# VHH binders against (R)-2-hydroxyglutarate dehydrogenase (hgdH): the designs that were tried, part 27

Target 1, 331 residues: (R)-2-hydroxyglutarate dehydrogenase (hgdH), of Acidaminococcus fermentans (d2rju7)
Amino acid sequence: MKVLCYGVRDVELPIFEACNKEFGYDIKCVPDYLNTKETAEMAAGFDAVILRGNCFANKQNLDIYKKLGVKYILTRTAGTDHIDKEYAKELGFPMAFVPRYSPNAIAELAVTQAMMLLRHTAYTTSRTAKKNFKVDAFMFSKEVRNCTVGVVGLGRIGRVAAQIFHGMGATVIGEDVFEIKGIEDYCTQVSLDEVLEKSDIITIHAPYIKENGAVVTRDFLKKMKDGAILVNCARGQLVDTEAVIEAVESGKLGGYGCDVLDGEASVFGKDLEGQKLENPLFEKLVDLYPRVLITPHLGSYTDEAVKNMVEVSYQNLKDLAETGDCPNKIK
Key: E = the ipSAE of ESMFold2; O = the ipSAE of OpenDDE; V2 = 0.75 times the mean of E and O plus 0.25 times the DockQ between their complexes.

## First folded at step 7 (VHH; framework vhh_7xy4_2)

Design q4 (from n2 with T102D D103E E104T; at its last look DockQ between E and O 0.88; V2 from the best seeds 0.68)
Fold by ESMFold2, look of step 7:
Structure q4 (fold): chain B 331 residues (1-331), chain A 121 residues (1-121)
Amino acid sequence: as target 1 above (331 residues)
Amino acid sequence: QLQLVESGGGLVQPGGSLRLSCAASGFTFSSYAMAWVRQPHGKGLEYIATISYSGSRTFYSDSVKGRFTISRDNAKNTLYLQMNSLKPEDTAMYYCARTIRDETGWTYDYKGQGTQVTVSS
């Protein structure tokens, strides 16, 4: 079985190869994303593709895949909105995804951004990189053990974030639309209003539901403690970007960290050094460094997360090819 | 064992109001997010509103925001939908649904038999 894997970085190659030892596929990994006719045509001679979220399996590219004889469409992502699922089903493509992978990868990044903001390490190390070792008042910090940390969204990732902050000595509270059992040792489940009222640090781990809109609104921010820290490593659409900029500028937020932006495709993955960003909100966010920290969608860019995504994708393909079904089939 | 029983539907003139109820049994009602969905005749299911397990958060589709209010009484195991300023377009079978989390979001694992709402002169 010949498999084309899109969006593979050099550091990920050994993981793709190692995971393949149990499966024996004929794999080709390319750094390119599925986003043009030319990148779709790379699949000539392949039986299956493994996509990422920056791959667009739209009608044009699905037609090309059908003409080329591609049989299976896998995505090493939890989100599937980059695939025209109805059209792919019309064309007869079995599809599968990776509903979960290392929750620790994303949780750890959120904790890291929160701690960088709490301890002012971006500010401080930027100065020491220029040989300025003077200590100033902005570097004075609260220890996390004296903080309340609020976790919005207590799914698998949010629970890991809660566990990490608890292990660091913080008081941890959390909110979810469902009652979450089995978390009492490290997190108290409370209302959203209580999270907003009590938390020095809030980290967002909720899913984005289009019909529900953003979670972080002007009202959300108004109810937060003055000078609190907010981190979003979930989905960019969960946050009203303009409201966050206003809150940082006024001092309502002491810091904001994110791994995602609404409309991030215009900037993430690109070298735009020395250029003015077309989106003026993104320009403002960058200008607010070091009170605002932006990582470019790195949540799953870890050894364990990549291993999980690749192993599950290979297993999904095996299940589809052998039985026509798998637990992670896209309906 | 699991039951969701909707009531309160009927015939209403445009601009009128109705209050729907959903009696739940056979599960721990207070642990679940709950939703209302509707099905206009000959069409698919349409999302209307969701309420969190405690009732502290509510969510609405754009078509009903400002006109409909979802609520719950966990002591009575009952879900409600207050529908005001009703329009002919609101005519549908209304279902109470239990919401569960899957890995990427929310889905419904059970809906009741429904109650008909008809908005006409």
Scores: ipSAE 0.512, ipTM 0.825, lowest interface PAE 1.8, mean pLDDT 93
Fold by OpenDDE, look of step 7:
Structure q4 (fold): chain B 331 residues (1-331), chain A 121 residues (1-121)
Amino acid sequence: as target 1 above (331 residues)
Amino acid sequence: QLQLVESGGGLVQPGGSLRLSCAASGFTFSSYAMAWVRQPHGKGLEYIATISYSGSRTFYSDSVKGRFTISRDNAKNTLYLQMNSLKPEDTAMYYCARTIRDETGWTYDYKGQGTQVTVSS
């Protein structure tokens, strides 16, 4: 079976190849995203495609796939909004997705951002890189074992984050819409208000639900401790960006770390050095360095996360091909 | 056996109020987030409101925000929906739903038989 894999970075290619040893596909990995007619036409001669985020299997591209004789459409993502699923079904495409990645990948990044902000390592290392080795008052830090860490969202990622902070000696409290069992050893479940009131560090790991809107609002921020650190490696839409900027500027927030932005497609993946950002809020965020730390959606950009995505995708394809069904079939 | 039994529906004039109740049994009610959903005649299921397992957080759709209030009494295993300022467009079958988290967000694994709400002059 010939498989075309979209959006594959050079560093990921060895993982795709290594994982394929067990499956024996004829794979072609390309850096291109499915976002044009031309990129859809790349699937000529292939039996299956493996998509990622920002690959758009819209009606036009699906028609191309159908014309070309593509049989299977897979996405190595939990999200499927980039696929016109209804039309794909109409065309008779079996589809599968990857429901779970490495929760550690995202959790560890969140912890890293939190610790960087807590210990002012971004500030300090940027100075020493310029050969300024003076110690100043800004570098004075609280140890995490003396902090209360609040975790909002206690799903798979949130639980791992909680475990990591607990392992570092922090007092960990958490809030979820659902009651979570079996976490009492490393996380105490409390109300959101209590999380806001007590936490020196808050990390967000909640899903975005459109109907619910942002979790981090002006009201949310108002209830936080003065000087507290906020981290969002979940979804950009969960945060009122303007409110966060104001909070950082006023000193209400001691720092903000994020791996996601609402409207991130305008900046992430691009080299915009020396340019003014189109979104003035993003410009302000960048200007607030080192109090604001931005990573360009790197949460799943790890060896283990990529491995998981690829392995599950290959297995999905195998299942679909052999049985006509798959545990991770898009319904 | 898991059961959700809705009550409190009826006919009301525009601008009127109703209070729906949902009696839960057959599971640990206090451990689950709960939701109200509705289905207008000939239309799909619409999300209305969700309440966390402890009742400490509530969520509303834009269509009902400011008019409806979801609440719960875990001691009584009961979910409530206070509906004020009712409009004709609120006419629907209303369901109590047990809410769970799936890979894409929130979903409902069980809902009751429903109670009809009709808003008409």
Scores: ipSAE 0.709, ipTM 0.891, lowest interface PAE 0.6, mean pLDDT 95
ESMFold2 (binder alone), look of step 7: mean pLDDT 86; pTM 0.865

Design q5 (from n2 with S30K; at its last look DockQ between E and O 0.86; V2 from the best seeds 0.68)
Fold by ESMFold2, look of step 7:
Structure q5 (fold): chain B 331 residues (1-331), chain A 121 residues (1-121)
Amino acid sequence: as target 1 above (331 residues)
Amino acid sequence: QLQLVESGGGLVQPGGSLRLSCAASGFTFKSYAMAWVRQPHGKGLEYIATISYSGSRTFYSDSVKGRFTISRDNAKNTLYLQMNSLKPEDTAMYYCARTIRTDEGWTYDYKGQGTQVTVSS
């Protein structure tokens, strides 16, 4: 079985190869994304493809895959909107995805950003990088064991974040639209208003539901404790970016950390050093460093997350090829 | 056996009001976010409103905001929808739905048989 894997970075190659030991596929990994006729034609001679989110399995590319004799379409992503699912079904392509691959990866990044803001490490290390070793009053920190940490969204990722902060000694409270059982040892479930009024650190792990709009609004920020820290490693649309900028500028927020931005495609993945950003809100966020920390959607760029994406994709292919079905089939 | 039983539908004139009820059984009602959805004849399902497990947060589609109120009574395992200022466009089968978490958001894993609301002179 010959498998073409798109969008593979050099650091990921050993993981693709190691995971293949149990499957024995004839794997070709390319850095290219499925986004042109030419990259679709790279699948000539292959039985299956493994896509990423920047791969566009649109009608044109699916027609090419059908002509080339590609049989299986896998995506190592939780989202599937980059695939024209209706047309792929019409052409008879079985498809599968990876719904979950590492809540720990995302939770750890959120904790990291929160702790950098709490302990002022970005501020301090940027100064020592310029040979300034003077200790100033801004470096004085509250220990996390004396903080209340609020977790908004108590799904898989939010619970891991809660567990980590609890392990560090924080008082952990959380909010979710569902009653969450089995968290009592590390998190007290409370209302959103209680999270807002009590938390020194708030980390967002809620899903984005388009009909519901943003979670972090001006009203949300107004209700937060003065000088509190906010972190969003979930989805950029959950946060009113302009409101957060205003809150940092006024000192209402002591710090803001994020791994996502609404409209992030205009900047993430690009080297824009020395250039003015088209989006003025992103320009302002960058200018607020080190009170604002931005990572460019790195949450799943870890050894374990990539390993899980690849292993599940290989297993999905095996199941589809052997039985015509799999637990992660796109229906 | 999981059950959601809607009631309170009927024929009402434009501008009128109606209150829907949904009796839940066979699951721990107070642990779930609940929703109302509707299906106009010959159309797909339309989201109306969601309420959190405790009732502390409510969400509404733009088409009903300000006119409809979702509520719940966890002691009675009952979900409600108060519909005011009804319009002919509100004519639909109304369903009580249990929401569940998915990897990318929320969805409905069970909805009842529905209750018909008809807004006509």
Scores: ipSAE 0.536, ipTM 0.842, lowest interface PAE 1.9, mean pLDDT 92
Fold by OpenDDE, look of step 7:
Structure q5 (fold): chain B 331 residues (1-331), chain A 121 residues (1-121)
Amino acid sequence: as target 1 above (331 residues)
Amino acid sequence: QLQLVESGGGLVQPGGSLRLSCAASGFTFKSYAMAWVRQPHGKGLEYIATISYSGSRTFYSDSVKGRFTISRDNAKNTLYLQMNSLKPEDTAMYYCARTIRTDEGWTYDYKGQGTQVTVSS
């Protein structure tokens, strides 16, 4: 079976190849995203495509796939909004997705950002890189074992984050809409208000639900401890960006770390060095360095996360091809 | 057997109020987030409100925000929806739903038989 894999970075290619040893597909990995007629036409002669985020299997591209004789559409993502699923079904495409990848990938990044802000390593290392080795008052830090860490969202990722902070000696409290069982050894479940009141560090790991809007609002921020650190590696829409900026500027927040932005497509993946950002809020965020740390959606950009995505995708394809069904079939 | 039984629906004039109740049984009610959803005639299911398992957090759709209040009594295994300032567009079958987490958000794995709410002059 011939498989076209979209959006594959050079560093990921060895993982795709290694995982394929067990499956024996004829794979072609391309860096291109499915976002044009031309990129859809790349699937000529292929039996299956593996998509990622920002690959758009819209009506036009699906028609092209149908014309070309593509049989299977896979996405190595949990989200499926980039696929016109109804039309794909109408065209008779079996589809599958990857519901879960490495929660550690995102959790570890969140912890990293939190620790960078807590210990002012971004500030310090940026200075020493310029051969300034002076120690100043800004570099003085609280140890995490003396902190209370609040985790908002205690799903798979949130739980791992909680475990990591607990392992570092922090007092960990958490809040979820759902009661979580079996976490009492490393996380105490409390109300959101209590999380806000007590936490020196808050990390967000909640899903974004459009109907509910942002979790981090002006009211949320107002209830936080002065000088507390906020981290968002979940969804950009969960945060009122303007409110966060104001909070950092006023000193209400001691720092903000994020791997996601509301409207991130305008900046992430682009080299905009020396340019003014189109979104003035993003410009302000950047200007607030080192109190604001931005990573360009790197949460799943790890060896384990990529391996998981690829292996599950290959297995999905195998299942669909052999049985006509798959545990991760898009219904 | 899991059961959700809604009550309290009826006919009300615009601007009026109703209080819906949902009696839960057959599962550990206090451990689950709960929601109210509604289905107008000829339309799909619409989200109204969600309440956390402990009752400490509530969420509302924009269409009902400021008018509806979701609450729960875990000791009584009962979910409530206070509906004020009712409008004709609020006319629908109202369902109590048990809420569960998905990878992308929330969904409902169980819902009751529903109670009809009709707002008309």
Scores: ipSAE 0.693, ipTM 0.884, lowest interface PAE 0.6, mean pLDDT 95
ESMFold2 (binder alone), look of step 7: mean pLDDT 87; pTM 0.873

Design q6 (from n2 with W106Y; at its last look DockQ between E and O 0.87; V2 from the best seeds 0.69)
Fold by ESMFold2, look of step 7:
Parts: sequence; structure tokens; C-alpha cells
Structure q6 (fold): chain B 331 residues (1-331), chain A 121 residues (1-121)
Amino acid sequence: as target 1 above (331 residues)
Amino acid sequence: QLQLVESGGGLVQPGGSLRLSCAASGFTFSSYAMAWVRQPHGKGLEYIATISYSGSRTFYSDSVKGRFTISRDNAKNTLYLQMNSLKPEDTAMYYCARTIRTDEGYTYDYKGQGTQVTVSS
């Protein structure tokens, strides 16, 4: 079974190889993404491909795969919109994806951003990097054990974030549109209004549901405690970016951290040093450093998340090849 | 045995009002987000409104926002839809639906048999 894996970074190669010991595939990993006729033609002689989110299995590339004899299309992503699913089904390609991977990867990044904002470490280390060791009033911090942390969204990732903050000694409350059982040891489930009223730190782990719209609106921010910290490592569409900028500028938010932006494709993955950003809201967010922390969609860029994505993809291929089905088949 | 039973549909003139009810049984109603969806004759399902398990959060499609109000009474295991300022375009079969979380968001794992709403002169 020959497998071509797209979009593999050098640091990920050992994980692809180690995971393969239990499967025995003939693996080729390339840094290229499936985005041209030429990169589709790389699959000559391969039975299966493993894609990334910026691999585009459009009609052209799927036609090439069919001509080359590719039989299985795997994607090591939770999203599948980069695949023309209807055309792939028409051509007879079984497909599978990775719906879940390390929730700890995302939760830990959110906790990290919250703690950097709470303890002012980005501000302080930026100053000491310039040899300024003076302590000032902005560095004064509340200990997290004296904070209430609000978790919006109590799915797998939100529960891990709640557990981590609880382990640090915080009082943890959370909100979800469903009643969540089994969290009582580390989180009290409350209404959204209570999260807003009581929390010193709010971390967003809700899915983006179009009919629900943004979670973080001007009204949401007005109801937050003065000087509270907000973190969004979930989806950029969950927050009104202009409202967040206004709240940081006024001091309503003491800090904002994010790993995602609505419209992030215009900046993430690019070196734009020395350039003015086209999106003026993103320019303002960058200018608010260190009260605003931005990481460029790094949540799943960890050893465990990559291991999960690769192992599940290999297992999906095994299941499809042996039985014609798998739990993660794209329908 | 899980059941969702809609009622309260009928014929109304444009600008009129109706109140739909949905009686739920066979599951812990107060733990689930609930929705109303509708199906105009010969067309697909259209999302109308969602309400969180406690009733504290509500969400509406743009087509009904400001005119319809979703609510619930967890003690009575009942979901409601108050429909005001009805338009001919609101004519449809209305369904009460239980929502569940999926990998990508929400879906409906059970839908009742529906109640017909007809808005006509």
C-alpha cells in the first residue's frame, strides 16, 4: 500500500514514520500541498493520499488521481470543504477524515495565552529583552487561584481547559447550550450571564454555528467584568473583532489573546514584517501588543495532535481497504 | 420511547399569530437544546429557531427574527414557538426537533410528525 502524504513539515516526519511501524505502509511525505496539476501528478504510483486543509481535491485534481490509479483519499483534518465530496463519490473514491485530535493542544494554548496576559509576561519580557528591568504598575497581577475562569463551550476542548485551570487553583465556571454531565469535580455549569458577570478570564471553546452567530459581541463585552481577559483559540467568526479592539482600547478588556482571526488567510502563514496589513482591524490588533496576543493558528501544531491525525488517518485507510468502511468515512 | 408531538397549527390571515407547542417524552428534555424547523410544501427543511437546554439562550434565522419567539418549560417538557406577524411565506409544516452535537456542530437526531401552518387570505 503506497501512501503519498502532502503538506508534511520536517518536524512531523519522525511522527509519520513512528506511527507507520504498526501499519507497514510505503509512505512518501512531501512538503507540497495538493494545489496544482503538477502536485496532483506526484501521486503517480500511489494507492492513497493523505491531504491537509490547503490541499484542494477539486475536479481537476480528482480526475488526475483517477487516471493515476489512486484509490483512497484521506485528509488529516477535521474540515472537509477542501474536497469536492460529490465529485469524488461520483468517481468512486472512498474518503475519510480526522474528526477529533488532541483537545489538550488547543486548551493548553488558550491557557498559555490567558496566563501570559494575567501575569504580563509578554509585556515584561519584551522590556527585559531591551535591558529594562524596572518594575511598574502594569506588571501587578492577580494570582489565578484568586480568579474565576469562565469557559464558554464545554465540549472536549473546553473541558480540558476547565480541568487545567482547576488544577492551577482557579474557580472554574462554564456555559454550553447543552447540559454537560460529569464535570462537577472541576467546573460548575452556569448561564452565560453568570460567566460574564463573575469571570476574570473567559476562554472561548464553542463551535461556530452559523445560525447562532458570533458569541463575543458588543453586548457580551459590556457584560464582562472591567479589566477581564478574553481568549479565543476556537474559531475567528466567534468574535466581533472591531468590538474587541474597542474594548481593549477603553480598558474594558485587560487583555485579549487569540489563535484565530475571522479572515485570517490574508495574514497567517505569511511574513509581512515591515508591511502595513491590508485588513485595518488586524493592523490595530497587532498594534495593541502586548495587551493583545496573536498566534497564527498554531493550536494543532503539537506532537500529540500530529500523532493523533496521522494515526487516525492510517487506521482509516486500513479500515477502508479491509472492509470498505470506517467510523470516520466522509459521507 | 422518544416522542415529539407538535400542535397548535392552523389557518391564519397574513399579519396574524399562532402559538405552536411540542410535547416531549422518552428522554431528559431539560438536557437538550431544542429547535423548530419548517418545510414548505415541495421544498427542503428550513431552520427557524434554537433554544438552549435551560432556555437562557435563543437563536433565530434571519427570516423570522423579531417575529417569532422560541421558549420552553422544562417542568412540563414542552417547547413553544410564538409566531407573530405571519406572512404567506411562513406557510409550511412546522417540526419540533431535538439537537445533538456532531463533530462539526449540531444536527437533528429526532423530529416530530409536524403541525401545519397555513397563512392565506
Scores: ipSAE 0.554, ipTM 0.847, lowest interface PAE 1.7, mean pLDDT 93
Fold by OpenDDE, look of step 7:
Structure q6 (fold): chain B 331 residues (1-331), chain A 121 residues (1-121)
Amino acid sequence: as target 1 above (331 residues)
Amino acid sequence: QLQLVESGGGLVQPGGSLRLSCAASGFTFSSYAMAWVRQPHGKGLEYIATISYSGSRTFYSDSVKGRFTISRDNAKNTLYLQMNSLKPEDTAMYYCARTIRTDEGYTYDYKGQGTQVTVSS
C-alpha cells in the first residue's frame, strides 16, 4: 500500500516513520497541503492519501484522485469540513477520520498560558532576555494554590485541564452543558454564573456550536472577577474578540491567553514580522502583550498528539483495506 | 424503557402562544441536557433550543430567539417550551430530544413521538 501524507512537518516525519513500522506501508510524506491541482496530482501512483486541516478535498481534487486511481481518503483530523464528503462518496471513496487526539496536548497548553499570565513569566523573561534583571511590582504574583480555577467545558480536554490545576493545588470548579460523572475528586460542577463569579482563572474547553454562538461575550466578561485570567485554546469563534480586547484594556481581565482566533487563517502560519495585520483586532491583541499571549494553534503540535493522529490514521487505512469498514469511517 | 412524550401542540393564530411539555421516563432526566427540535412538513429537522442538565444554561436558534423559552423541572421529569409570538413559519412537528455530546458538538440519541403545532389564520 502506497500512502501519500500531506502537510507533514519535518519534526513530525520521524513519528510517521516510527508508527509505520507496525503497518509496513510505502509512505511518502510531503510538506505541501492539498490546496491546488498540482498538489492533488502528487497522488499519482498512490493508493491512499492522508490529509490534515487546510487540505481541501474538493470536487476538483477528488476528480484528480479518481483519475489517478487513489482508493482511500483519510484525514488525521476530527473535523471533516475540508472534504466534500458527499461527492467523495459518490465517487466511491472510503474515508476515515481521527475523532480524538491527546487531550493533554491542548490542556497542557492552556495551563501553560494560564500560568504564564499568572506568574508574569512572559513579561519577566522578555526583560531578562534583554539583560534587565530588575524586579518590579508587575511581577508580583498569586500562587495557583490560592486560586479558584474555572473550567468551562468538561469534556476530555476540560477534564484533563481540571486535573492538572487540581494537581497544582488550585480549587477547581467547572461547568458543562452535560452532567459529568466521576470528577468529584478534582472538580466541583457549578453553574456558569458561579464559575464567573468565583474564578481567578477561566479556561474554555467547550465545543463551538454555531447556533449557540460565542461563549465569551461582554456579559460573560462583565460577570468575571476583576483582574481574572481568561484562556481559550478551544475555538476562536467562542470568543468575542473585541469584547476581550476591551476587557484587557480596561483591566477587567488581568490577562488573556489564546491558541485560536476567529479568522486565524489570515495570520497563523505566516511570518508577518514588521507588518501591520490586516485585521485590526488582531493588531490590538498583539499590542497588548504581555497581557495577551497568542500561540498560533499549537494545541495538537506535540509528539503524543501527532503520534495518535498518525497511528489512528494508519489503523483506519488497514481496517478499510482489509474489511471495507472501520470504526472511524466517514459516513 | 426510555420514553419522551410531547404534548401541548395545536392550532393557533399568528401572534398566539403555546406551551409544549415533554414528559420523560426510563432514564435519569436530571443528568441529561435536553433540546427541542422541529420538522416542518417536507423539510428536515431544525434545531430550536437546548437546555443544560441543571437548567442553568439555555441556547436558542436565531429563528426563535426572543420568542421561545425552554425550561425544565427535574423534579417532575418534564421539559417545557413556551412559544410566544408564533408565526406561520413555526408550523411543524415539535419533538423533545435527549441531547448527548459528540466530538463535534451535540446530537440527539432519542426523540419523542412529537406534537403538531400549526400556526394559521
Scores: ipSAE 0.692, ipTM 0.881, lowest interface PAE 0.6, mean pLDDT 95
ESMFold2 (binder alone), look of step 7: mean pLDDT 87; pTM 0.873

Design q7 (from n2 with S54K; at its last look DockQ between E and O 0.84; V2 from the best seeds 0.70)
Fold by OpenDDE, look of step 7:
Structure q7 (fold): chain B 331 residues (1-331), chain A 121 residues (1-121)
Amino acid sequence: as target 1 above (331 residues)
Amino acid sequence: QLQLVESGGGLVQPGGSLRLSCAASGFTFSSYAMAWVRQPHGKGLEYIATISYKGSRTFYSDSVKGRFTISRDNAKNTLYLQMNSLKPEDTAMYYCARTIRTDEGWTYDYKGQGTQVTVSS
């Protein structure tokens, strides 16, 4: 079976190849995203495609796939919004997704951002890189073992984040819409208001539900402790960006770390050094360094996360091909 | 046996109010997020509101935001929906639903028999 894999970075290619040893596919990995007619046409002669985020299997591209004789559409993501699922079904495409990959990848990044902000390492290392080794008052830090860490969203990623902070000695409290069992040893479940009131660090790991809107609002921020740190490695839409900027500017927030932005496609993946950003809010965020730390959606950019999503995708394809069904079939 | 029993529905004029109740039994009510959903005649199931298991957070669809209030009494194993400023488009069968998390979001694993709400002049 011939498989076209989209959006594969050079550093990921060995993982794709290594994982394929067990499956024996004829794989072609390309750095291109499915986002044009031309990129859809790349699937000529292939039996299956493996998509990632920002690959758009819209009606136009699906028609191309159908014309070309593509049989299977896979995405190595938990999210499936980039696929017109209804139309794909109409065209008769079996589809599968990856519901779970390394929660540690995202959790560890969130913790890293939190710790960088807490210990002012971004500020300090940027200075020493310029051979300024002076110690100033801004570098004075609270130890995490003396902090209360609030985790909003106690799914797989949130739980891992909670575990990591707990392992570092922090007092960890958490809030979820659902009651989570078996976490009492490392996280106390409380109300959101209590999280806001008590937390020195808050990290967001909630899903984005369009109907629910942003979690981090002006009201949310108002209820936080003065000087508290906020981290969002979940979804950009979960945060009112303007409100966060204001909070950082006023000192309400001591720092903000994010791996995601609402509208991130305009900046992430691009070298815009020396340029003014089109989105003025993003410009402001960048200007607030070192109080604001931005990573360009690197949460799943790890060896384990990539391995997981690739292996599951290959297995999904095998299942679909052999049985016509898959545990991770997009319904 | 798990049971959700809705009540409080009826006929009301536009601009009127109703309060729905849902009595839960057969499971630990306080451990579950709960939701109200509705199904207009000839249409699919529509999300209305969700409340966290502790009752400390509430969520609403845009169609009912500002008019409906979801609440719960865990001691009484009861879910409520206060509906104000009712409109004809609110006419539907209303269901109480036990809400669970999925990999894709939220879903409902149980729902009641429903209570009919009709808004008409």
Scores: ipSAE 0.743, ipTM 0.908, lowest interface PAE 0.5, mean pLDDT 95
Fold by ESMFold2, look of step 7:
Structure q7 (fold): chain B 331 residues (1-331), chain A 121 residues (1-121)
Amino acid sequence: as target 1 above (331 residues)
Amino acid sequence: QLQLVESGGGLVQPGGSLRLSCAASGFTFSSYAMAWVRQPHGKGLEYIATISYKGSRTFYSDSVKGRFTISRDNAKNTLYLQMNSLKPEDTAMYYCARTIRTDEGWTYDYKGQGTQVTVSS
């Protein structure tokens, strides 16, 4: 079984190789994304492909895969919108994805951004990098054990974030549209209004549902405590970016951290040093550093998350090849 | 065991109002987000509205926003849909549904038998 793996970074290669010991595939890992005819043609002689979110399995590329004899399309992602699922089914491609991976990866990044904002470490270290060791009033910080942390969305990732903040000594409250049982040791489930009213730090872990729109609206921000910290490492569409910029500029938010942006494809993955960004909202966000921290969709870029994504993808391929089905089949 | 029983449908004139009810039994109603969906004749299911387990958050499709109001009474295990300014396009079978979380969002794992709403001059 010959497998072409797109979008593989050099540091991930050992994980792809180690996971393959139990499967024995003939793997080729390339840094390229599936985004042109030329990168689709790289699959010549391969039975299966493993994609990432910036790979475009559109009609053109799927036609090329069909011509080349590619049989299986796998994606090491929880999202599947980069695949034209209906056309792929029409061409007879079985497909599978990775619905979940290490929830710790995303939760830890959110906690990290929150703590950097709470303790002003980006501000302070940027000054000491220029040999300025003066202490000023902006560096004065509340200890997290004296904070209330609000978690919006109490799925797998949100519960891990709640556990981590609880372990750091914070008072943790959370909100979900469902009653979440079994969290009482580390989180009190409350209403969204109570999260907004009481929290010094809010971290967003809700799913994005198009019909529901953004969770973080101007009204959401208005109800937050003055000077509170907001972090979004879930989905960019959950946040009204212009509203957040206004809130940081006014001081309503003391800090904002994110690993995602609505429209992030225009900037993430690119070296735009020294250039103006085309999206003026993103330009403003960057200019608000260090009160705004942006990581470029790094949430799953960890040893355990990559291991999960690769192992599940290899297992999905095995299941599809041996039985025609798998638990993670894209329907 | 698990039952969702819709009622309150009927024939109304354009511009009129109607209130739908959904009686829930066989599960802990107050633990679940609940939704209304509808099926116009010859078409697929269309999302209308969702309400959180305590009723503090509500969500609406663009087609009904401002005209319909979802609510719930957890003491009575009942879901409601107040439908105002009704249009012929609102003609459909209306279902209440229990919402569950998926990895990508929300979906429905149980839907009642429905109540017909017909909006005609």
Scores: ipSAE 0.553, ipTM 0.840, lowest interface PAE 1.8, mean pLDDT 93
ESMFold2 (binder alone), look of step 7: mean pLDDT 87; pTM 0.874

